# Ledger of designs, part 5: VH-VL binders against Gonadal protein gdl (gdl)

Target 1, 194 residues: Gonadal protein gdl (gdl), of Drosophila melanogaster (Fruit fly) (p22468)
Amino acid sequence: MADIPATSEGSANTSEAVVEYQQPTPEFLQRKIYFLVDQLRTYHSELPENLQTRISYDLLTELANCVLNDGIFVIVKALMELQHETERHLIKIRMQAENEYEIEVAEWRSKIKDPEELRHILGLMKIKHTKKLHESDTKIIEILDQKVNDQQSTLQKAGVPGFYVTENPKEIKIQMFLLDFILRLSRLKYEPGK
Key: E = the ipSAE of ESMFold2; O = the ipSAE of OpenDDE; V2 = 0.75 times the mean of E and O plus 0.25 times the DockQ between their complexes.

## First folded at step 2 (VH-VL)

Design f3 (framework fv_firastotug; at its last look DockQ between E and O 0.20; V2 from the best seeds 0.00; counts 0 for: pae E 5.0 > 2, placed apart)
Fold by ESMFold2-Fast, scan of step 2:
Structure f3 (fold): chain C 194 residues (1-194), chain A 125 residues (1-125), chain B 108 residues (1-108)
Amino acid sequence: as target 1 above (194 residues)
Amino acid sequence: EVQLVESGGGLVQPGGSLRLSCAASGYSISSGYYWSWIRQAPGKGLEWLARIDWDDDKYYSTSLKSRLTISRDNSKNTLYLQLNSLRAEDTAVYYCARSPEYWLELAKSYGFDYWGQGTLVTVSS
Amino acid sequence: DIQLTQSPSSLSASVGDRVTITCRASQSVSSSYLAWYQQKPGKAPKLLIYDASNRATGIPSRFSGSGSGTDFTLTISSLQPEDFATYYCQQYSSWPLTFGQGTKVEIK
C-alpha cells in the first residue's frame, strides 16, 4: 500500500510483552548432530576392539539423533537417581542385619557364664547369621536385576536406540556403554564455533 | 565390604609357569565387577596385566598377551592368573584389584577401589 | 596408547607444605577419566581421586584433584607426616589402561 492511515484512535488495545520462542534452524541442528556424532565416535574409538565391533556407527548416529531431545537426558538422570536411592536403601537393610547380629552376640556373652555353653550358642548364632545374610544378598540381587529389566523397558519405550529387555550379559554390557555415552554427552554444552 | 587375598607367589625358575590365586570375600550385592591383575617390579611403577569382566570378557597387556591367561571360578569366588615362560623381568609383587561397574552411572572402571595385599614372585635360578 | 608423564619424578617437602603433582597425557583423556593413587612402602596402592576431581570415600579434604584434557594436577594443601608416599595417576578413558611413572614425596 502507498498510504498508511493514521490509526491513533484504533490503538485502544491492551499491549502485552511477549517472549519470543526461537526454534532451531536446520543449519544449527545439522551442526549439532555432527558435533554429537563426533563426540560419540571419540568415545567409541576409546573402547577395546571387541566392543568397537559390537557398537556400529549406525547405532551411534541413531543415538545422536535421539539425544537431540533433551528429555532423554532427563529420563536417564532420573533413572540413575532412583537406582542410587534403591541401592542405598538395600545396603542399609544389610547393614542393619549385621548390627542386629553383633547386638545378639553381645547379649549372649553377657548372659551366659559357662564358656562351653556360650561357645555352642555363638556357633549356632553364626550359622544362623550366615544363612540370613546369604538369603538377604540373594533377594537384593533379585531386586537389582528386576530394576535393570524395568529400566531397559523404560528406555526402550522412550525410543532410545540399542535398548531392550535382555538377560544376556554381553548385551547388557553394550547397553551400559551406551548409557555411559548418553551421560557423558549430557555433561557437555554445545557452543557453535567450538 | 570386599576383601582380596592373593596367593601362589614365591620363588620360581626361569622358563617355568606360575598360577596365582585371588580369593575375594566380603559383602557384594552385585555379581558384576571388573577384576584385574596389576604388578610392580621392585622399585618400579605399576603395570596393568589383565582384566576379566563379569560377562567373562578377557583383556590382556599387549606385551604379555601370549604368556597370560586370566580366569575366574565363580563357585569359589576366586580370580586366577597363569603366567608362562617366566623370565627374570617377571619378578614383581602381583596384586589383584577390583573396579566398580554401575548400570546407570559408569560403564567403564573409574579406578581400582579395592586391592589385595599382593604376593611376591621372584624368578631366579 | 595414552602415555602419562608425572612431574616431578620426586620432591622433598616439609610437614605443612603445599605439594602439587602434575600428570600430563600424550592424548586427551576424555570425560576426565583419570584417577590418583597413594602408595606407601610395602603396601598396596590406595585410591585417592577418581574422575579427576572426586575424592574417594574416607580421603581427607587436603587432597584435591583438578584438570581436564591432557593436564591434570593432584594437590595436597598441607602435607601431613602420613602423606610421605609415592603417588600415581592412571587413565581409564582409553584402552589399554595406563599409569604414570610415579612421584615420590620425601621428607625434607
Scores: ipSAE 0.555, ipTM 0.778, lowest interface PAE 1.9, mean pLDDT 83
Fold by OpenDDE, look of step 3:
Order: sequence, then structure tokens, then C-alpha cells
Structure f3 (fold): chain C 194 residues (1-194), chain A 125 residues (1-125), chain B 108 residues (1-108)
Amino acid sequence: as target 1 above (194 residues)
Amino acid sequence: EVQLVESGGGLVQPGGSLRLSCAASGYSISSGYYWSWIRQAPGKGLEWLARIDWDDDKYYSTSLKSRLTISRDNSKNTLYLQLNSLRAEDTAVYYCARSPEYWLELAKSYGFDYWGQGTLVTVSS
Amino acid sequence: DIQLTQSPSSLSASVGDRVTITCRASQSVSSSYLAWYQQKPGKAPKLLIYDASNRATGIPSRFSGSGSGTDFTLTISSLQPEDFATYYCQQYSSWPLTFGQGTKVEIK
């Protein structure tokens, strides 16, 4: 009766090092804000003078505070990606229409030997094409305007300073620069001590 | 059809200034497109210099900003470029070009779709 | 500034060859805001591709663009006699606008 010694399975206490997500210290946050404001000032200085006067340092400071929340970058990135995809799609449609016209013109030139008949056909085609492009452009503008409004609303609801629903082109232009600034900031890596 | 014609090139002395013109036809400079100047030194690549948008906002290359002025005259449908304090390195063919506008992001376009033939500027003593 | 580096700087090819040119950005080019141009001697550049993959109006189907982020490619599926030229990539994602140094495609 050989006593098989009970191998004591040493319970490896895997102390899961609870990486205590140490909340950033107030000092850390302040330094980060300063860094962000400095970057924003740099971006601001790159703008035309007339736009510099319309974007206050207070607004930049508010924006810096707002983007301390990484969620803002996620929102803005998602919105911008969606918007860019929409724009690209619409532009592609327009470009395809233009290309189709050129192909059709080339086909008619190859088929029609009578110059007067060809001139007549090409004239009609041009009229039709011009109308089609105009309609397309109008539709594109409408779609994009709606997208802008949706973006404005979303960012306003998210508490991003400087954003509100408006159709004023000058105000929209300012908001577009602010979006650019946010996107630029989102690409920066803040390293404490550098 | 959109046509762009640059003028004002020639021989200029170092320290001098150039003023180039780009006459546009077939489309109004005041509407719907961005207008830029690009230069190319002999045997070298392309360098963007400046752009003017529909609201007369002006953008410049960082390195040349202090020496460059872009402007337009809508009545003449003409784009202008002034470059001051000329150096030998400013010797290049200067092109004007059109860029379509994107709606949702400023300064975005899908490239330069129309170009002039360029005007040669030679900076030499 | 976003620097664009093209590879190769020059290449020799024959008519009918597949040609591939790469453009690498020093940082990510947002939304694939990259264009390709063709330039022949003594002529202005001609737009070939916009938004990394879209052919400009009137550009033959043998030209194609691909890529995203930092790496982009222009492909000519079957080189034609008229395709011997210098090709440039250009980004319009960030200020200032910048071009690659160019790739010269020469006849072998």
C-alpha cells in the first residue's frame, strides 16, 4: 500500500495586478490643457488674419478643456469619416456622369459621319448633360447641407464649444476650422515631461 | 472649357520682386473653386506656394509666407502672385491651378484639375 | 509638414509592362486625400487620380490608384507609349499641400 504523496498544488495566487487606473492628477490635467492650448494657438496662427480675429483665445481654451474627454475625439472622428465618405460617394457619382458623357460623345463621333448631323446630336447631348449636372449639383448641395446640420447638432449636444446649428456660411467656416483643430489634436500624443 | 494663362515671368535680379498674373477663361475665379500657385524649379519637383478661396481667405506655404502675396481681381477674372526678396532658388516655372472645393472640410479638394502652361521666372544677376 | 516619398525615383519599362509606383507619407493622410499627376516634359501636370483611387475625367482605365494611411500606389496595368512621363503624388490632407519628389518612367 504505497502512500502516494499528495502533491500540494501550490495555488499560484495570480495577483491580478489591478492596474489601478490612477486618475490623472489635477497637475497632469493642467499641463495637458496647457499643451493643448499651445497647439491650438499654433493652429490659430496659421489661419488667415480675418479668421484669427473671429476665433478667440477663450474659445480655444474651452476647446482644449472639452477635448480632455477622449470621447470627443471619437465622436468627431466618426462624424468626419462618415461625412468624407458621403462626399466622396457624391463626387464619384458626378464624375461618373461626366465620364459617361465623354464616352457617349466619342461614340457618336465614331458613328456619325455627317458633320451637320453630328453637330446637332452633340448640341442636344450638351444641353441634356448640362441640365443633368445642374440637377446633380443641386442634390449634392442639399445632401451635404443636411449632413452639416446633423454634425452641428451632434457636436452641440456633445458640448463642444463653438458648435450650434446654423446656415450662416461664415459661422460654418469657423466651425469647420474648429473641427480641423480637434482632428489635428486627436493625432497628437501627449507625453508628460517632454 | 477652363483655360488658365500665366504671364509676368522673365529675368529678375536677386533682391527684386516678381508679379505674376493668371488669366482665367471659361469659369469665374470668384465662384466655387480654390485657386493656387505651384512652382517647379528646373529638373525638380512641384512646390505648392499659395491658395485663395471663394471668401478671399489666403493660405501660404510656411517657408515662403513672409514673401508671398496671393490675390485676385474678379472684374478681370485674374489671379495674381507677388513674391518679394527674390533669390536664385526662386528660379522656376510658376503654374496657376484650380482645385475643386469640398463642402464639409475647409481647404480640402480632390487635387488640381486644371493647370496653366506656366511662366518661367529666372532670378539671376 | 507631411513629406511624401515616392519609390522608385526612376524606372525603365517597356510598352505593355505593368508599372507600380509607391508613395509613402511621413504621417497618415486623412480620408485618403491623395492625388496622382502625370507630367510630360515642358507641360503642366495632369491629374490622374484623386482621393487615392478615383480616376479623373478622361483618364484611361489602365491607370489605378490604391492605398490608405501612409502607403499609396499608382499602377499602370499595361504601359503605353504615351505613358512615358514623370509621376507625382500629392496630399491635400494637411497644410501645407505637399508633393512627392516624382517618379520618372523611361522607355527601356
Scores: ipSAE 0.036, ipTM 0.642, lowest interface PAE 3.0, mean pLDDT 87
Fold by ESMFold2, look of step 3:
Structure f3 (fold): chain C 194 residues (1-194), chain A 125 residues (1-125), chain B 108 residues (1-108)
Amino acid sequence: as target 1 above (194 residues)
Amino acid sequence: EVQLVESGGGLVQPGGSLRLSCAASGYSISSGYYWSWIRQAPGKGLEWLARIDWDDDKYYSTSLKSRLTISRDNSKNTLYLQLNSLRAEDTAVYYCARSPEYWLELAKSYGFDYWGQGTLVTVSS
Amino acid sequence: DIQLTQSPSSLSASVGDRVTITCRASQSVSSSYLAWYQQKPGKAPKLLIYDASNRATGIPSRFSGSGSGTDFTLTISSLQPEDFATYYCQQYSSWPLTFGQGTKVEIK
């Protein structure tokens, strides 16, 4: 019959007016889902064709339903902040090791005039540096792999579609794109009235 | 010490094919990162051609996809680009380049942090 | 495809000048996935800025980037002799990856 016109509430809070809050209606949630699906389809369309075929539209709809619960965004944001900080810290450690090696090379170049003696010393330094860097990189990869595993497990337990523990690199890549989609959605504000 | 060295350029005839190589050292092409071919015609800007990822996923520019093939040989740590049905407009310096993925953020491509020196291809009879 | 248009196409400047180069996208560049490169004659491009505003490793602080959406800017606060080059923007938010046409910074 006659539809009730939608109304929006202002930003005013307590003063001399009481702001009434309505529980989300099924219609409001349906409009929010359509908005979220539209955004996810845009993000999906930005991917190359072979990635698009690996991420179904049904999965995008499941993600939209999942993130109607704002608690999922809190979890994702916290996980991504920890992951980014871990990555930055590990990269900084590696960069410091490279810088220290370059400084030592420069010092030897200034101290040694004989080209043959210099080549011998720099050769020994390079062997030692390469071994140290390899050992460091191995440990870094192990730490990052464990972080990915923990993230997968947490999101799976939270019921986020498309997340499960896997070591398959192609599946991990898909999950990373799904996580990026969720993070991009978390930065949006759904406007009343669609 | 990541290094990229292109080879296989030179004079080629219209209608022919070219196969370019990019030898990588200091990092395994199957361990991470995204690996791209980019070209620059004389006096012109940069044009992205194709990308192969560490997991062997492949992507091509829309305008050239019917003529391009990107591939790799992990045992030689080498990327390849095949371009068929050559035209004068394909005259360019061809670069290979790397973009990071895992060490900084989600499965995202940053800008191209390592480039080869390029190999010149001239398409002329 | 996202087309990137740089302005100006070329400019002349003196050492010490402040230089500003703009990059305008035909569509919004999601999440500011935009990079800037410097290229000198006969050399490969060199990454300056990624994610619109982050300096790449070893890039001097006189280089800065800003912007979002469709409008991005590279600024060189005090031009040095080694900065005379061609500069390119590049987006990586949407397939296919695309570059701007370039901005040549010449010696006045």
Scores: ipSAE 0.166, ipTM 0.593, lowest interface PAE 5.0, mean pLDDT 82
ESMFold2 (binder alone), look of step 3: mean pLDDT 87; pTM 0.887

Design f4 (framework fv_firastotug; at its last look DockQ between E and O 0.02; V2 from the best seeds 0.00; counts 0 for: pae O 14.5 > 2, placed apart)
Fold by OpenDDE, look of step 3:
Structure f4 (fold): chain C 194 residues (1-194), chain A 118 residues (1-118), chain B 108 residues (1-108)
Amino acid sequence: as target 1 above (194 residues)
Amino acid sequence: EVQLVESGGGLVQPGGSLRLSCAASGYSISSGYYWSWIRQAPGKGLEWLARIDWDDDKYYSTSLKSRLTISRDNSKNTLYLQLNSLRAEDTAVYYCARGLWDYKFDYWGQGTLVTVSS
Amino acid sequence: DIQLTQSPSSLSASVGDRVTITCRASQSVSSSYLAWYQQKPGKAPKLLIYDASNRATGIPSRFSGSGSGTDFTLTISSLQPEDFATYYCQQYSSWPLTFGQGTKVEIK
């Protein structure tokens, strides 16, 4: 009865180094805000004068504070991606319609031998196609407008200053610039001490 | 009909810079569409470099982003590409192209050859 | 970046042959955002197919595209003399835009 010695498997305590996410110090955050505001001021200065007057320093400051939350950048990037995807999809639909028209034209050209008859048919097709494209374009605009509205709502709910649901083209333009600012800020690496 | 004409190619030394121009006709580059630079090394494939849209939004290739600048002059209806710190690997025919959104390049220039050599 | 690998890199075919070129993506190409181009020597590329399967304006019916996800195919049903060229796939699903390395179709 040979006593097989129980090899004590040393429990390697993998001390998961809890990387203590050291919460940024208030001083660090203040410096970061200052940096962000300075950048925003720079962006603001690049705008046409008529638009500069519509974006207050307070709004820029609020925006800087807002983007301290990295979650805002994630939201904005996701929204932009969704927007781009939607736009691509819509354009593709339109292009498909155009391609179908070209195919149909080619078919008619192959089938119809009489030039006058062909001309007549092609003329009718063109009219029909033009109407279809116009309808398509209208729908595209509607969809895009809805998308903008959804984006506005999302950003407003996220607490991003300057965003609210509006159909006013001037206000929308301002919001577009604000989005640009946020995206530009998202590309910046804030390094303390440089 | 849209026409694109590239210029500015030639022999350049390593470490130098190139500035290419693409003169557009038949359509205003500021009115719409996406305008891109694409290059092709001799006997190699196509490489997208940069894009600019009507709002002056710019996209760059990841690998060349630090060296590339795409711009335009609306008054001249001309697209530009700046590439700095040239290397032998930058030897290529450089094309400007018009795209509908980011997928359809429907018009291309004839290309301009850039040769990077000592 | 999405890498596109074409197969084969080159092929020899005769007039009238069916030619098939494949393009494999390193990642899934969303919504089949893939295009095919034809390039002749000394010329700029010409768009053939977009959205994986749609023929561009003026492209002959002998050209067709198919595929989804990571695998795409360009088919020439009956090769014509003017079809001897290099073909490229291109994805536009994500930035940066990327092309395949090309497939050269040569006369046998």
Scores: ipSAE 0.000, ipTM 0.504, lowest interface PAE 14.5, mean pLDDT 87
Fold by ESMFold2, look of step 3:
Structure f4 (fold): chain C 194 residues (1-194), chain A 118 residues (1-118), chain B 108 residues (1-108)
Amino acid sequence: as target 1 above (194 residues)
Amino acid sequence: EVQLVESGGGLVQPGGSLRLSCAASGYSISSGYYWSWIRQAPGKGLEWLARIDWDDDKYYSTSLKSRLTISRDNSKNTLYLQLNSLRAEDTAVYYCARGLWDYKFDYWGQGTLVTVSS
Amino acid sequence: DIQLTQSPSSLSASVGDRVTITCRASQSVSSSYLAWYQQKPGKAPKLLIYDASNRATGIPSRFSGSGSGTDFTLTISSLQPEDFATYYCQQYSSWPLTFGQGTKVEIK
């Protein structure tokens, strides 16, 4: 969003064309990286102390340098949107399964008059439903694990410091905080000339 | 649907110990998220006590750290809180709650009442 | 620690009224990492709002949140009888996480 893309040569004679070809000054970049580092150090200081020791100040500086332009923010926002869409989809699947179970239970309640026979049938339906949910939960976990791996790989290939494919929960936790830091930066407006 | 069910409350003596359980269903406590104990004294607000993460990191309220132990049994999908040296001020409803990676709590148990008699 | 102070401590309002509750932090809540919970008598708290303004799943649109820095509000645009409850704010920007003292909303 802060990027000024190259544009066609035919429009070079306008104010917009001039802006499209400009590069940030070294002073602007220096001030921006100091602003970003200051924000990242604030976020870092807000963590529990044991997590602070797992994230070095050098890594924060590398992150600040990595996000100097808005390209990384676009990638990170897209990945988080995909994760949210995936989570909504998985919740919807579970809600549909619960609704189907409730409908089937209601059908049996309307068909069976003997209370003891009804309790027996509903007990069997509960067992069937529980098994169906356990199978669904296993698949949901696999989908979420793959999404984490895809996210790690995408960020690693984009050159974001601190990201790599891992299954180690402690390393994943650190990467989640680094991602949160980037997202928080993406929501700030840097206003030069303060 | 995630469900959390606390148990182990009741009447206890001052100076005694308490072990609370939180059985989780619909999500594995070792797969993600943060798992917390939060209490509420009668007529009072919410007080965070302790947290165990999916990666086994543990955190405690500074004021209660010396008396608290949080743990879990992944095979039972169950979270535990041990509170020692009980005092009357420990009388409260004790909740377990699931925290998202950024510490907001999206699922809560129904709570279990602990009463510490004089 | 960031201390959260809610105002008012209690209020009474009629069905259909617009209700506002404020939460003031002792220092800035960075990135607006503030949540609101509803707790009905005898029940556990329920997440309403996160990140100051986002509704949690299944929360009616009459609930909204706003604010940044040290000042946050929860608004119920048209109070319903089921909204009788105590409301809590909670910050999660700075460890340790903390709760406000609560605001009791009475219908009528």
Scores: ipSAE 0.645, ipTM 0.848, lowest interface PAE 1.5, mean pLDDT 85
Fold by ESMFold2-Fast, scan of step 2:
Structure f4 (fold): chain C 194 residues (1-194), chain A 118 residues (1-118), chain B 108 residues (1-108)
Amino acid sequence: as target 1 above (194 residues)
Amino acid sequence: EVQLVESGGGLVQPGGSLRLSCAASGYSISSGYYWSWIRQAPGKGLEWLARIDWDDDKYYSTSLKSRLTISRDNSKNTLYLQLNSLRAEDTAVYYCARGLWDYKFDYWGQGTLVTVSS
Amino acid sequence: DIQLTQSPSSLSASVGDRVTITCRASQSVSSSYLAWYQQKPGKAPKLLIYDASNRATGIPSRFSGSGSGTDFTLTISSLQPEDFATYYCQQYSSWPLTFGQGTKVEIK
């Protein structure tokens, strides 16, 4: 309605919610792009020659332009948090299998007094445990492969150059290096020299 | 948990060749991580030699590149290192190690001793 | 190549001591991509610290890492009997991978 008091309805000037009134200058953005490209070229120069050949300077320039938008860093960090959660869960599952094995071994040691019989039983337990770990590892790989596909899709939709869904190991490797470059850039603060 | 077991060490004559094996268990060498050979001469430090990635990319120490060949056999889940033109200075314990994506080594074998002497 | 120099090359310490080992790089180690390893006689190296300051799984809290750029340190806050070993730094920021020469921590 038309219920505007002289002091804006008891709403003080909210400095924390003040909309930014000035956009970065073209000069600032150009210098920031040069800084980002220079950082990416440094990372690129640190790679083995065969990987340097697979990552073009054009791609690095496109990536630098892409990450001028800080929102890309937010997306990448969120994906890393999800990956760490998944890895933590998988580690817990594997640790549980190890703990169950040790509990069962301790239980057999307490029940069986004959050394020969105990040795035979523990040998069988170890074989069974090894098979269980192999099955667990196979499932972990499947989950990780799916996470790679999810990350590729998310970054492609966000418009990050170099990202697309692929099962080609060499292409996945390049994407992993690009992801590392983005994360490294996200830890830097651009401060113009003077 | 990954287990790595090296073999193929022993006494070798100067000028000869050696082929070391690294049998991996608990994880397939054809998926995921990266695998390296690292050596250590008696009483000396660690020297990285060669690396093979799950995409079959191969990398070598610049000082030994002409004498080294790294390979793998996925059907045997085994890594190999071939070193040619052996010299006394190649005497060392040779380790097989798994690298994480960020190229640090989280699992190592117990090593195999190679002695180059006549 | 990035060359890593450790200091001291060896030291003698007693149980309960605070031990500090330094690793200096010939050029900047980007993103603090530096690891520390422990090696006991006759055994393979064991990863202790990665990314300069993160403890590897299962590593006791008495081990800590710090540093960036060209200067890194590994600290053992209260030395235990099982900590007498040789320690190595390793950078993985720039190809080729390189290790420091090692620091031997001996019982006093």
Scores: ipSAE 0.633, ipTM 0.818, lowest interface PAE 1.3, mean pLDDT 83
ESMFold2 (binder alone), look of step 3: mean pLDDT 89; pTM 0.889

